# Designs tried in a protein design chat: VHH binders against Decaprenyl-diphosphate synthase subunit 2 (dlp1). Part 4

Target 1, 294 residues: Decaprenyl-diphosphate synthase subunit 2 (dlp1), of Schizosaccharomyces pombe (o13851)
Amino acid sequence: MSFPFASLLKRPSAISSLLSLKKPGSWSSILLKAVGVLSRDSRWHSDLLKMLTEEMDSLNGQINTWTDNNPLLDEITKPYRKSSTRFFHPLLVLLMSRASVNGDPPSQQLFQRYKQLARVTELIHAANIIHINIGEEQSNEQIKLATLVGDYLLGKASVDLAHLENNAITEIMASVIANLVEGHFGSRQNGSVGLSNERTILLQSAFMPAKACLCASILNNSSQYINDACFNYGKFLGLSLQLAHKPVSPDAQVLQKNNDILKTYVENAKSSLSVFPDIEAKQALMEIANSVSK

## First folded at step 27 (VHH; from w1 with G104D)

Design y2
Fold by ESMFold2, fold request of step 30:
Parts: structure tokens; C-alpha cells; sequence
Structure y2 (fold): chain B 294 residues (1-294), chain A 120 residues (1-120)
């Protein structure tokens, strides 16, 4: 039996607040458009979002318990809790997992593995946001607490990776953490001769969705051809989203160049999807890519 | 089936210019970072330049300002425009592709090379 789309609508305020519906072209707005393409089989995305919301709330509750409701926790977690990118990667994992499995719908057991991978991506994302927002303005107590909270989230991600029992996925997702760290150092050096703007965006913003999509395909035991397409979709989607979020340049030539590059990134992401049959998950991924440049 | 074919090498006088082309086939060209390397006589292989998917470029210090890498995604072709050539630029120039998953790692597909000789 198909679960109705009404399950998602049963929690509209939680979804709206998590997805930041007020910003056109935001990651949250893009997710809502993609969800709107899905129909009768809506149980997958609503189940995922419910699980993630409950899990992140539970983790936050546990940390508050350990620290006796330390008020600094609100400030160190706020960058993640208010992020417009919250839950984007998990939904991307779900959609790509569905798109890269041909034939029968995934079993309940396989769907649980999709959710585990999705949770890993969100835990790494949350940890990264908390860690990169550590600054000199904070007290030593704030710095220590932010470090420990981020480490706790990475520890939870590591347990989830171990439970997936897939060495390739563990290695790939661990490399995302390394990519994010290298990208952070590149941005702090400002004008480093060894890092281009596109390479910095790749490290900071594109490897995570690329490798998340790749791992989704690996869970399905897809061919290398399919794996490469999934990686490429996530890569160009991540590049396009970061470029689309840049402030508009007042220089008309730079503005035109950036628009041309954005169009190329979006078309590369869309062309990657040609390896999939015409199913709802593919259409949702196509809508995500289409909405970046609109 | 994956193939890179360089053309455009030859003999040129010091101060001259030369344009190398690299035709790619057997893979989805736009997905990959591309680059050039050269084998200088009596020396090892050295990196020259790379170009990313959106057109960002980097160059070895010795060629900055003289060489320009570019790509034409519609033609699946990489170019290396070499200006103000010097005798020390004499080398076999190889077009290469970077790996899809780690585009800053060792190049994974190489062309046959094209000889560039800068001499009078």
C-alpha cells in the first residue's frame, strides 16, 4: 500500500521551519519543489524527514542532559539549527537511492540502509557547520563545547557507517570530512596560489553531495557507469547551488560569466540523469537541478 | 576506447607561439578536470597546467603569463596556447585527464604526446 502525501502535510510547520520557505532559490525552496513532484509513494521522503527530525532532537536533548542545559549549547548549535541546508543532503540521498535502483522498489531493509546513509550525511554536515563557526570571539568554554559537540556528531556518524558494513562507503564518507577540512583552510588563506575558486567550492560544497550520491548508488550495487553518473550529478548540483548563492556581481562581464557557468553546471547535472529510467525519483532530481537557475 | 589525441606540436623559433589541441573521446568530457604535462629532455615529467569543469585554471610558475589552457566542451577538446616560447620549453607535451572522484590526484589517462621544439 502506498502511503499518502498527507503524511508529509501532517507536519507542515516542522518541514516549513526546517526548509526556510521564505527564500526563493534557497536549498529549502528547492527541496519543497522536488517533494511536490513526488506522488503516491510519498512515504519514503516523509519517513526520512520524520526520522531525521526525531534523531536530531534526541541528540540535542542528550547533549542538554550531559551539560545540565548549558546555555552556550544554544549558541554553538544555532548555525546548524538555522541553516537553510538542513536535511538537503539526506533527501538527495533518498532520491538518488531510488533513482539508481532499477526494477523493483527497495525492500524495507534496503530503505533502512538509505536512511542510515542519509543520517550520516546530516551528522557530518551538522558537525562541519558547528566546527567551522568556532571563532576567536568565543570563550575557551564555548570553543571546547563546540569542539566536543561536533566530535560527538562525527562519532555517531562513524557508528552508523560501521553498521552499514560497507568499507567503500566508510572510506568515501570519511574522505568528505577531509575535503571539508581542506576547503576550510583554503578559504582562510584568501588568495592562496594553490587553490582556485572552483576548487575551493568543490571541496567545501560539492564533494559532500557528490560522494553522498555515489554512496547511495553503491548501496544499490550499481554498475560503475551508474556510480559515476550519481557522483557527477551531486558534484555539479553542489557547484551550481554554491554559485547561485553568491552575491550578484555589479560587473556585467563577471555576472554574464557566472550565469554561463551556472547554466553549464546545471546542464551537466541534468545530463547525468540520462542514465536512469523515467521514474518519479529521476523527475524530482531533474526538478532540483532545474530550480537552481530559476 | 577512452582516448586523448594531441596535435599542434612542431618546431618554432624562440619568442614564437604554438597552439596545442587535445581531442578527447570515449568518456563524458565535461565531467572531468583536464591538464597538460611535459617531458623535458634529461628531466622527469612535470606538470604544466590544469583546467577545471567551469574553466578555472592553474599554471606552473615558469609558464604563468605565457601559456593559456582552455577547453571547448562542445568539441571535447583541451587547448594549450603557448606564447613567448623559450628553448627550455622544448619537451614532449602530454594532455591528461584527472580522475573523476579525486580530480587533484595523479592524472589517470594520457595522450600519446606531441613534440614541441623551440630552436632556430
Amino acid sequence: as target 1 above (294 residues)
Amino acid sequence: QVQLVETGGGLVQPGGSLRLSCAASGFTFTWYAMGWARQVPGKGLEWVSYIYFGGDTEYQDSVKGRFTISRDNAKSTVYLQMNSLKPEDTAVYYCARYPLYEPDEKMDVWGQGTQVTVSS
Scores: ipSAE 0.598, ipTM 0.835, lowest interface PAE 2.0, mean pLDDT 82
Fold by OpenDDE, look of step 27:
Structure y2 (fold): chain B 294 residues (1-294), chain A 120 residues (1-120)
Amino acid sequence: as target 1 above (294 residues)
Amino acid sequence: QVQLVETGGGLVQPGGSLRLSCAASGFTFTWYAMGWARQVPGKGLEWVSYIYFGGDTEYQDSVKGRFTISRDNAKSTVYLQMNSLKPEDTAVYYCARYPLYEPDEKMDVWGQGTQVTVSS
C-alpha cells in the first residue's frame, strides 16, 4: 500500500495543506509560515518544495523496499511521519544557505550541495525520531526493526556526508548524531522524562539545527563571523522551539520564568540574523523566530 | 578586543562571604555561557561554576550549596556569590567564556584572575 502521504506531496499545494492540518504553533505551522514568506515565483520556493518532495519520495521508496507490505514498518515510521518537526531542518538549512551567501548567487553545483546537506539533516532527524520512540511497550520485533531502520537512515546520511567531500562538515554533522544520543541518555538518568536543563536541550534539540546552520555557512566559505551567526541562530532557535513546546507549568512563577527565557532565546536568534543582507531568506528566518514566541 | 575583568577578590575568614564580578567586553555576551574557574598554586585549573544562556547553572560538587553564579546580560557581567568559604577555596579565580559549540567544549577566554584567600 503506497503511503497516501507520498501522493499528497506530489502537489506543491499539498505540502502546504499537510502542514496546515497541524495544531497552531507546531513546527509544521512555523514551517508553513516561513515558506509563505517566500514568493511563489522565487527560485527558492520552488526548490524548497522540490527538495521536500524528493526527500519524502526517497524515504518512502526506501521504506517500501523493506516492507513488502509489512505493517510493522508503518508503525515504526509513524512517529516520524506524524512528527510536526518533519522537514523543518531541511528548510532551515536551505534558508541559511541562501542567507549566508557572500556575493554571487550560488552555482548549480553548490545548490546541489545545499540540498544534500538538507537531506542529510533530515535523515539524521528521522533516524533520531524513530530511535527515541522505541519503548518498552513495543514488541521485540518492533524494537529491532525500529533500530535497524534508524541505523539505515544514519548510514544513508553518512554516505551523503561523505559525498560532500568536506571533512569539517562530516565531522560536525556526525557529532550531531552523538549529541542526540547523549541527550537521550541524559534525560533517562535524571528520572525526568522532561527536558530539565539547557544542557539537555542543547543535546537533544539545539545542537542539531545549530550545527546544520553552521554547515550551510561553511559550504559558502563564509567568514568566522558569519559562521558564528549561523550557528547561534540555529542554537537559539532550537532552544526556543524546545522550550515553547514544553508543557505549560501550573506554577505562575515558573511560567513567567520560562516566558522570559523564551524571549531571550528568540531575541538572540533574531539578533544573529543581523549579519545577513535583507533578502527573502533572511525574512523567512526572521519569521520562523518570531513564530516561536507567538 | 575580547576581554574579561574580574573583581571582588580578597582576604576573608573561614565561614565568610565574597562576591566576585566579571565584566565582559568585545563580544556578544548573550551568545555565550559564562563561568568561573579557580587555580591553586601548583595545581591545575579547575572549573567552579558556569551559567547557560537562559540562566541554568552548574556547580562543582565541592562548591554546591555554597556558591551561586548569576549573570546580568544588560551589563555583560557574571557574578559568583561565595558563601561559607573554606580554606580549601583559597585560589585565584578566573572568569571564563564558554562558546559551547560542543557539549564538552572548554573555556576559550578567561580573565587575569582575582585572588581569594580564606584564612583565620
Scores: ipSAE 0.838, ipTM 0.938, lowest interface PAE 0.6, mean pLDDT 84
Fold by ESMFold2, fold request of step 30:
Structure y2 (fold): chain B 294 residues (1-294), chain A 120 residues (1-120)
Amino acid sequence: as target 1 above (294 residues)
Amino acid sequence: QVQLVETGGGLVQPGGSLRLSCAASGFTFTWYAMGWARQVPGKGLEWVSYIYFGGDTEYQDSVKGRFTISRDNAKSTVYLQMNSLKPEDTAVYYCARYPLYEPDEKMDVWGQGTQVTVSS
């Protein structure tokens, strides 16, 4: 289960080739653009992605041994393994942690805490994807395995949160789990997520990146001013990404309204970054936001 | 420095219209959900309407169809267009901001209010 992003980082000449093959605004396009900006001078993102890939592979291996290589495990993990949003939140955490410290390199101890927060965000994300893809047409064994695997991932996230030794971060990240559940129930009652359902998009797609970015800033003991900017960047980035991935409406008035709202979300995300110095991490965050609108 | 200033209140006859304006300053307006609440004489403070940062709106049942909330991000201003006013709409109307981190919790910044009086 080799992550394509990590392989691409080892062969930088292939990055430019892949950029021409990707649809604008896609997750792959966003990652490739962010990597392109960072790869000029820095390898810290490669270390994160390697660590996350190895840890997710280790978790998968452990689950396989517990289930005696039950073939249903591959089916229940497939929605996460095929997700275009893998490692998106960990990347935001590390970029935001660097940007919110005014560019000063973190201590090794602080950097390890950022990697733990990044891991928490991915574990919660993976658990959510596995849980929300449980359907009534699955066998009882599939449902049980998917429930247990998702619960295991949330348990691992809880241990990582405890190791951060920060009650505010624990409360904020726990509230993300609640937001995702609330959003899922709201979406099912409405039958779809559209422009009029901005609250549903906020719960399902924007609170996670917003609160991940906020927690990165909190780990730095940043001012409330910086915390607010970090949250707002993640919020509008999450809103813009969800809106950009919707099918194009055939109604010209709806299409124009969606495009106008998308531009507003992207500009709000970018304007939040004005509080940071002009450094590599800020440039990467700007490119991520720019990629959504293109 | 965070400030909300309401204008547009006054005395109006039943069936009339008013447009309330709320000028916001001291914060980044486009980041926040905004709303209106009112203090009805002899009753407590009650929610009237909100508008999210992307334009989604909701209304109290008693005003739906008669009141319209809107925002102009370029002017950092939120509006409440009140049509078909009834004596029951008599209140002090407050513009308010929702918290950044919990935009569906209690409003965290309030204006000083503007009186709306609907009477013959």
Scores: ipSAE 0.597, ipTM 0.827, lowest interface PAE 1.8, mean pLDDT 81
Fold by ESMFold2, fold request of step 30:
Structure y2 (fold): chain B 294 residues (1-294), chain A 120 residues (1-120)
Amino acid sequence: as target 1 above (294 residues)
Amino acid sequence: QVQLVETGGGLVQPGGSLRLSCAASGFTFTWYAMGWARQVPGKGLEWVSYIYFGGDTEYQDSVKGRFTISRDNAKSTVYLQMNSLKPEDTAVYYCARYPLYEPDEKMDVWGQGTQVTVSS
């Protein structure tokens, strides 16, 4: 029986026992290890979970009010609620924020900024999932509701971005929305014309974690050298995760090429972390990357 | 010091071949998309070819099928194999790096160039 990831975030004491039951290198095992690292410091774990829970409850309440508890809301949010990537980007933001801290422990104000950034990433991700799952077989009412709910989530993300009071972060995270849209159109091109495979994966899957990790280091006032490494980790992590989830090709040469590229992406992600001291957050990020190819 | 150094240009007859090399230094080569551009006499700079960090390639239509871009990450080197050369390919060829954060935007670093002359 699978254990819902969101419920696990509420019960961190169960993480160790669940890790003993999971196959090493599985996606679930990777995420459980990372949550375990965060759960040892309640500031990082309990505050994020509390904030995400409160945000989701508030959004759900407001949408239900506007829609008079319309049952179509369940259908349009289901792709996000069942997504294996739910809460993944907030996890990356907190791990990268922790790994790139230098000097004194974060102030309460800075810690709230990390959580705001984490929330922005999940709001954008949720909106994207809801929007890209709009299909021709849905009723006009479903399409309109899904469009409006996704737009509402993007509006909330925009407010949070403004409150970070950092123009660079606002521009970077807003550009993720544009990346996702461009990638969606590229993947729907008829025939072989359009974006290359690698560019499509960059737009759909890699820029979001790359820019999330970059913005985490920007909040810490990191050097350009550290910022570039954080971006590169997220980029190659996103590329590797998407390539690892592709259907296995029956063509042996294509299969071997994809496996070689996957190893290269994972190694690039791991080598990016060499800029950090050996702390638990770095080790968690390393394990996330290392386990993608296992 | 970020640096790109092109070599391999020269004089070649129509139908001939050349292989350009670009040695990169001062940055983590494997993180970046790379490419080639050329300056044709009497015309402006034009894009020739592009290679992503994972090996996907793109070519302008006039060179597709004749030119092949490749990279060797262990040697931090980009290559441009030019076959079936035409007089219209005469240009100064520049190796280029694309920005880390926006890898399909304008080039952010380029070299001094290498002259390729195709004539009888």
Scores: ipSAE 0.573, ipTM 0.827, lowest interface PAE 2.1, mean pLDDT 81

## First folded at step 28 (VHH)

Design w4 (from y2 with T28K Y52W)
Fold by OpenDDE, last read:
Structure w4 (fold): chain B 294 residues (1-294), chain A 120 residues (1-120)
Amino acid sequence: as target 1 above (294 residues)
Amino acid sequence: QVQLVETGGGLVQPGGSLRLSCAASGFKFTWYAMGWARQVPGKGLEWVSYIWFGGDTEYQDSVKGRFTISRDNAKSTVYLQMNSLKPEDTAVYYCARYPLYEPDEKMDVWGQGTQVTVSS
């Protein structure tokens, strides 16, 4: 059963109760715990995540209206709606934003920027999933609709980026869109059930969290050293997640190799967090990384 | 200070072997892909091999099957095992760092190089 993480984000008061029902150390448990940390550490962060979910729902409603409630819309968005990574990137953005704060508490304006960045990541993610899942078996109508919806989401993300009024962030996050597409092309060439090379993994998945975390740090005017750490955490987390979701090889040697690589990625992600003070946000990020390790 | 120091070069006969080492300091070694390049006198710099974060490797065609790149993260060191050396392998070998913030990002830090001479 795909953990309805998105629906839970709309009910922050229920998160604590739900956490008790989940297996400790599970992905779902770790994510819920992380959301709880945001709530305790910064009420604004928790509220921002909720608001983001509402905004995404609103967007979906708008698209439905434009398409006259075309039933195909449900079909083309299904891969996104059922994705285990739905709202994951926003959560990372908020956690990293909290972890990388130096000095005084963030202003309300800065919180809005966090939310905007988080929204950008989710919009790009949604668009990418919709586009990647376009297949030759689909009708022309479905293909057209999926293309348009994805493009709209990317357009929306672009507008949000512009509103951040940060050219560096705009460039970085815009590049993610290109990376994802390039990664998609690469995956077609390697049709073998084999391990994608690290470059391909970076393109198709890991650059998103890497660059998202970097941008979160940039919003806080962090040092280059902190920026690098944030980027690398996201990078290695992304690499870890991709590897962990790959089918298990029946070859024992391949399996061992993959496990070793996974361990390396997870360790590198964790070590990247050493630049942050020992606060709950850091701990949450640490636990997220640990949860990927098999 | 960010630094890469190559060692292990020298004179070897054709068919011989050398092991190059590159010691890294002044930066978080595990955040970077590492590689080797070489320069023949009068020619341009050419890449030889690189190793990614998790150990994925790539080689120039001319050295495939003969050279092996590896890394020790605990020692912040990258290695190049060179077997079945040929006179054509004579060059200055450089260790380099790949930050890879972008897919096409170039190497940004180089060592001073170590001379490898293959001669009878």
Scores: ipSAE 0.843, ipTM 0.933, lowest interface PAE 0.6, mean pLDDT 90
Fold by ESMFold2, last read:
Order: C-alpha cells, then sequence, then structure tokens
Structure w4 (fold): chain B 294 residues (1-294), chain A 120 residues (1-120)
C-alpha cells in the first residue's frame, strides 16, 4: 500500500503548506526547509525523496503479497508511517555529502552512492521504529509479523550495504543497529541503577545521525579531520534534538541543567561545521542547529 | 600532540580529601567523554569514573558518594574531587580520554598518572 505522508513530501507546494502548520522543532520539518532551499537549483532532494517513496512502496507491496494483504500490516507499519523522523537521516546525508565536497554537484555515479547510503539509513530507522513499538498488549500474530517485517528491512539494508562495497561503511552502519538495541535495553532498566541520560540519548538517538554523517563523508573520501567533524555534528545534533523535545522538568535545578546542556550540544554541533567553507550546505546545517535552541 | 597531564596527587590521612586535575591539550576537548582510572597496588587497572561531553557522570560502586568527577570545558580540564579517602584508595590515578566514535569503549589516550597515597 501507499504511504500518504510520503506523497505529501513529493509535492513542493504541499510540503510548504505542511511545514507552515507543523510545530516548531519537528526534526523533519526543519531539515526539509533547509534541503528545500538547496534544491531550488538541482532538485536533488526531489530525486532522493521520490526514490525513497518508491522503494518503501515496493517493499510494502511485497510484504502485502507475502501476508496475503494481512490487515495487521497497516497497524505494525503505522508508527513508522506517522513518524516525524521519516527521511530525516537521508536528508541529513544529502546535506552532509554536499558540504563535504564544497557544495559542488556530484557525478551521477557518486550521487547513486549517496542514494544507496540514504536507503540504508532509512531502512535501519524504519526497522527500529517497527521493532521498538512492539507492545505487550499485541497479539502473538502482531508481534510475529512486526518482528519479521523489521527483520526483512534489516536484510534489505544489509544487501544495500554489500552493494556499496565499502567495509568501513558496512561496519559503521551495522554498529548503529547494535547501538539502538543497547539503548532499548538501557531504557527498560526498572531498578535503581540505570544508564545516564546522555548515554541513553546517545544510543537511542544520536549514533544514527552521527554515523550517517560520518558515512556520507567517507563516501567522499574525506580526510580524517573532515570525517571527525561530520560525525561530531551528527552526534551533537541528535543529542540536542532529543534533549530539546524531552518533557519539561518541574524541578528548577533539572530544568536549568538541561538548558545549559542543550546550549553545549548546539555549540558543539555548530563548531564542527568550521571545517567547511561558507557555502549553502554549511549555512543549511548551521540553520538546523540554531533552530534547536530557539 | 594529544596530551593529558595530571596534577594534585599526594599523601593524605584516612578521611582526608584530594582534588586531582587533568589538563588536556591537542584535541577538541568538548567533543570527548573523559574519565579516571587507577592502578591499585597488587591489583590490576580499574575504572573509577566517567564524564560525558554534556556533564553526565558515572562512578564505580566503591567510590560512589565519595568521589566527584567534573569538567571545565573553557579550561579543557577534568577534575576528580576525592573525599573520605580510605587506605584502599591508594593508587596511581590516570586521566583518560574515550574514543570519539565509540565513547563508551576503552580509553584511547592516557596521562602519565599521579600517585595518591592514603595512610596514617
Amino acid sequence: as target 1 above (294 residues)
Amino acid sequence: QVQLVETGGGLVQPGGSLRLSCAASGFKFTWYAMGWARQVPGKGLEWVSYIWFGGDTEYQDSVKGRFTISRDNAKSTVYLQMNSLKPEDTAVYYCARYPLYEPDEKMDVWGQGTQVTVSS
């Protein structure tokens, strides 16, 4: 079946209307604005979004065939289809890839590799959302179907990684899956000893954008200096976005501490961009980071 | 040259306090998690405390409540405030940096160490 929200993303006028109605601080809304400014000249984001929408529709169609159009499929995919973080990592890959090559248009061959990486990040993200939304009140059939669908998406990501033919990227993106799993178990700690807030956010929310940005830089054959900066931007962006949308604490000391930490995360993300020249891609990345602290 | 330099060790009585400092240079300090480890005589190296890049802290059980790790990003410095010191806290204390890409993995840069001796 189709993803109605993805159809809206393919229409620029519809996207503009949706963005004007979205709450401030939505991950995808902020990133879409930044990418939309860049795409006025090249339509790169439109091509990427079209490819991702077609891929997700194709995968959904295949799963419907295997399950004989089982109506539970709509329920298990709903958390991903309604997620405000759909296409966040692919768009971040696009921006970072442009920043890493000084904003010059890539060759068709290089752009295909950016798209392949973007697919991997979104497949892993979709699988994670489907898996973490398995609840105790679901039937055994729902649990089994959600598990298998998420596994299928991870299998597809693995094939895409093999086609990139880059051992470093394969290892890095595979480690994201491990990070997400560890973060999930850490958040389920019921006793008096739990993971620190920063470690939990890093595992659940920040490694994915960090490693997506790093891999975009690796595809460009960037120096270690640039790779480190790209990773660090994604890391502190992910930390800052998650902290900014955390429920406001009634404890004044905790509230002040969180505001101070948020400022630190945003400044660390912004300082990472000093490695890039002052081009549109850098300005878009700066605008994204600045918007978190508003 | 990435460098960590510890200061502040010395001889103290049981129940006393010491404050260790670790000056960092040659890298983007605010990007990294930092920590302390100690080499206890007759035992192996053991982890003491860990501070995340935003200031969250973790401690080994034996020092929790007595030791406090902190960082000053403006000064590129990590501190370890050690209170209620016990003879079993006697060790060489090392400041350490954690890797950028896997900050909860093994420490990748170490200082020279500073001796802390707790005895009457």
Scores: ipSAE 0.573, ipTM 0.818, lowest interface PAE 1.9, mean pLDDT 80
Fold by ESMFold2, fold request of step 30:
Structure w4 (fold): chain B 294 residues (1-294), chain A 120 residues (1-120)
Amino acid sequence: as target 1 above (294 residues)
Amino acid sequence: QVQLVETGGGLVQPGGSLRLSCAASGFKFTWYAMGWARQVPGKGLEWVSYIWFGGDTEYQDSVKGRFTISRDNAKSTVYLQMNSLKPEDTAVYYCARYPLYEPDEKMDVWGQGTQVTVSS
């Protein structure tokens, strides 16, 4: 039987037992290992993923109250609630923040800012999934509700960004919204650079993890060299994840080309981590990248 | 320091071929999109070709089917194979790098250029 991920995070001792039941290299196994890293410190045991699950459930409850329990709400939120990418970006934020700390543990205030950034990434992600799943086949009521729910989530993200009190982070994370929109519709103005498969993947899938990792580094007051590496890790991880999710091509030449590109993306993500000391958070980030090609 | 060094320019007759090379140093080559631009006499700088991190390519309409951009990540080198050259292709060709954070923006580094002259 499937075990709810949020409930598992409440009981870290069960992680080892559940790992023995999971296929090595699976995404659930990788997430469980990463949660184990995050939960070893008592401050990391705040169970961010549990908190995010409860907060998203609470937001859903608020919207149900406003809409008089409109049954369409369940349908418009379902693409996000069933997404395999739920909480992935929050995980990257926390791992990256941990990997870039090479001294005393962060203050409680700084740790709360990591959690706020993680929440921003998930709110933007949820809004995007709800918005991009709007189709002309839906009723006007359904379209309106999906639009408003996504806008509400972006509004909550904007408040959280303001509370981080960092203009650079606000600009970077807001630009992710623009990237996602451009990726969905493409450019309305023809530029000097054409639209390629890699450009589309960068806009739709890679800027979000890239900028999430970059902002985690910025919160740690890292050097530009470290910031560039964090951005690059998220970029190539996002590119690799999208490429790995494509159906396996029956054309042997296309299959080999895609496998070679995937290896390059994964190698670039892993090499970006060389700027960090050899601690468990770095190893978790390495395992995440390695798992994409398996 | 970041450097791009172009080689392979020269004089060639119409219909001929030429291969430009661009050796890159001082940065993580595989992290960046790369491209070629040219300065045609009497005109401004114009984009020619673009290659993404994983090898996807784009070309200006006037060179499609005749020019091929490629990259060798192991050698940190970008190439431009130019076939079926026309007098209109006469220009100084520049290798270029695009910015890390906004790879769809203007080129942020370019070399000193290499002259290509297509003439009988």
Scores: ipSAE 0.595, ipTM 0.839, lowest interface PAE 2.0, mean pLDDT 80
Fold by OpenDDE, last read:
Structure w4 (fold): chain B 294 residues (1-294), chain A 120 residues (1-120)
Amino acid sequence: as target 1 above (294 residues)
Amino acid sequence: QVQLVETGGGLVQPGGSLRLSCAASGFKFTWYAMGWARQVPGKGLEWVSYIWFGGDTEYQDSVKGRFTISRDNAKSTVYLQMNSLKPEDTAVYYCARYPLYEPDEKMDVWGQGTQVTVSS
């Protein structure tokens, strides 16, 4: 079920009505609630997410123009558009940015930085989804187009990173791109690289939310203690999500083991949030973590 | 204060067994991968084994099939069961913490080490 999470982000006022249409406790419902929390707590965060969606649409429009509305573009972008993690990382960035605020309310400039960081994460995510879904069965034209579109998105992400004027964040988020690629190669080598399953998951997915959350905290000039907590929340959330989406093993022992591991990851994610004050953003993050084990 | 304390080292004959323990304190144990490294006098530090957050394990080729790493999160303790010990395993063994902000990150904290001597 393609969670039209993106479409919902375009109409924040409709979130309440949409929540009523979703199964309680569903991933989509939880994310919508989280968006609602941002809207209630800070109009700016909600606006930032909306702006991000508009910007992504604009980029899509530009690409369509460049490709003369090539129907292959829809095919290439379909995995991203249908992804359950579409705009998920931006949401985490915004929630973490709110949760990790110390002292005075963020300046307008800082809000712009949150938006930029959020956009960077989404661009990288989109690029990665497009690239990893390139298959041998695709035409050369499709392969070329997918490569170029993904590269373009990475280029845009790089520009956004530069605009943040934070070398630490630039390094961290740039490394995510490398991690994703490394993870992709590791999966193809049929276990020959000897990478543990957890290492592979970190590379392929979990480093993205981990580093995104970390960067959100860094923007707030948080302490190392808070930075570590933010990183670990994202890390264990990412690990949890990947494990939860794995096919269920018919082996009862394996299933139990995986459930135990999942529980560990979720608990670690939750424990990471202990550093934050009891605010709605924290609760939203907690609910997101809890939703993975359900 | 972050601390790692190794125990269980000693003198054993070839073919013997030892169980090393590492008690961790001063940090959230479950957030870290843990491992063992060893150092032979006059040689560099070499990794022996890792255990990840969910319990995945990795071993150096030289110890595969002989050594088993495990962790008890409730006790904040890491273990290394060493079987079929060889003279070549003689070294100071260090327990180490791995934060893994990056895939190739090295240990950031390690203990004082425990001496393992395998000799006839």
Scores: ipSAE 0.842, ipTM 0.937, lowest interface PAE 0.6, mean pLDDT 89

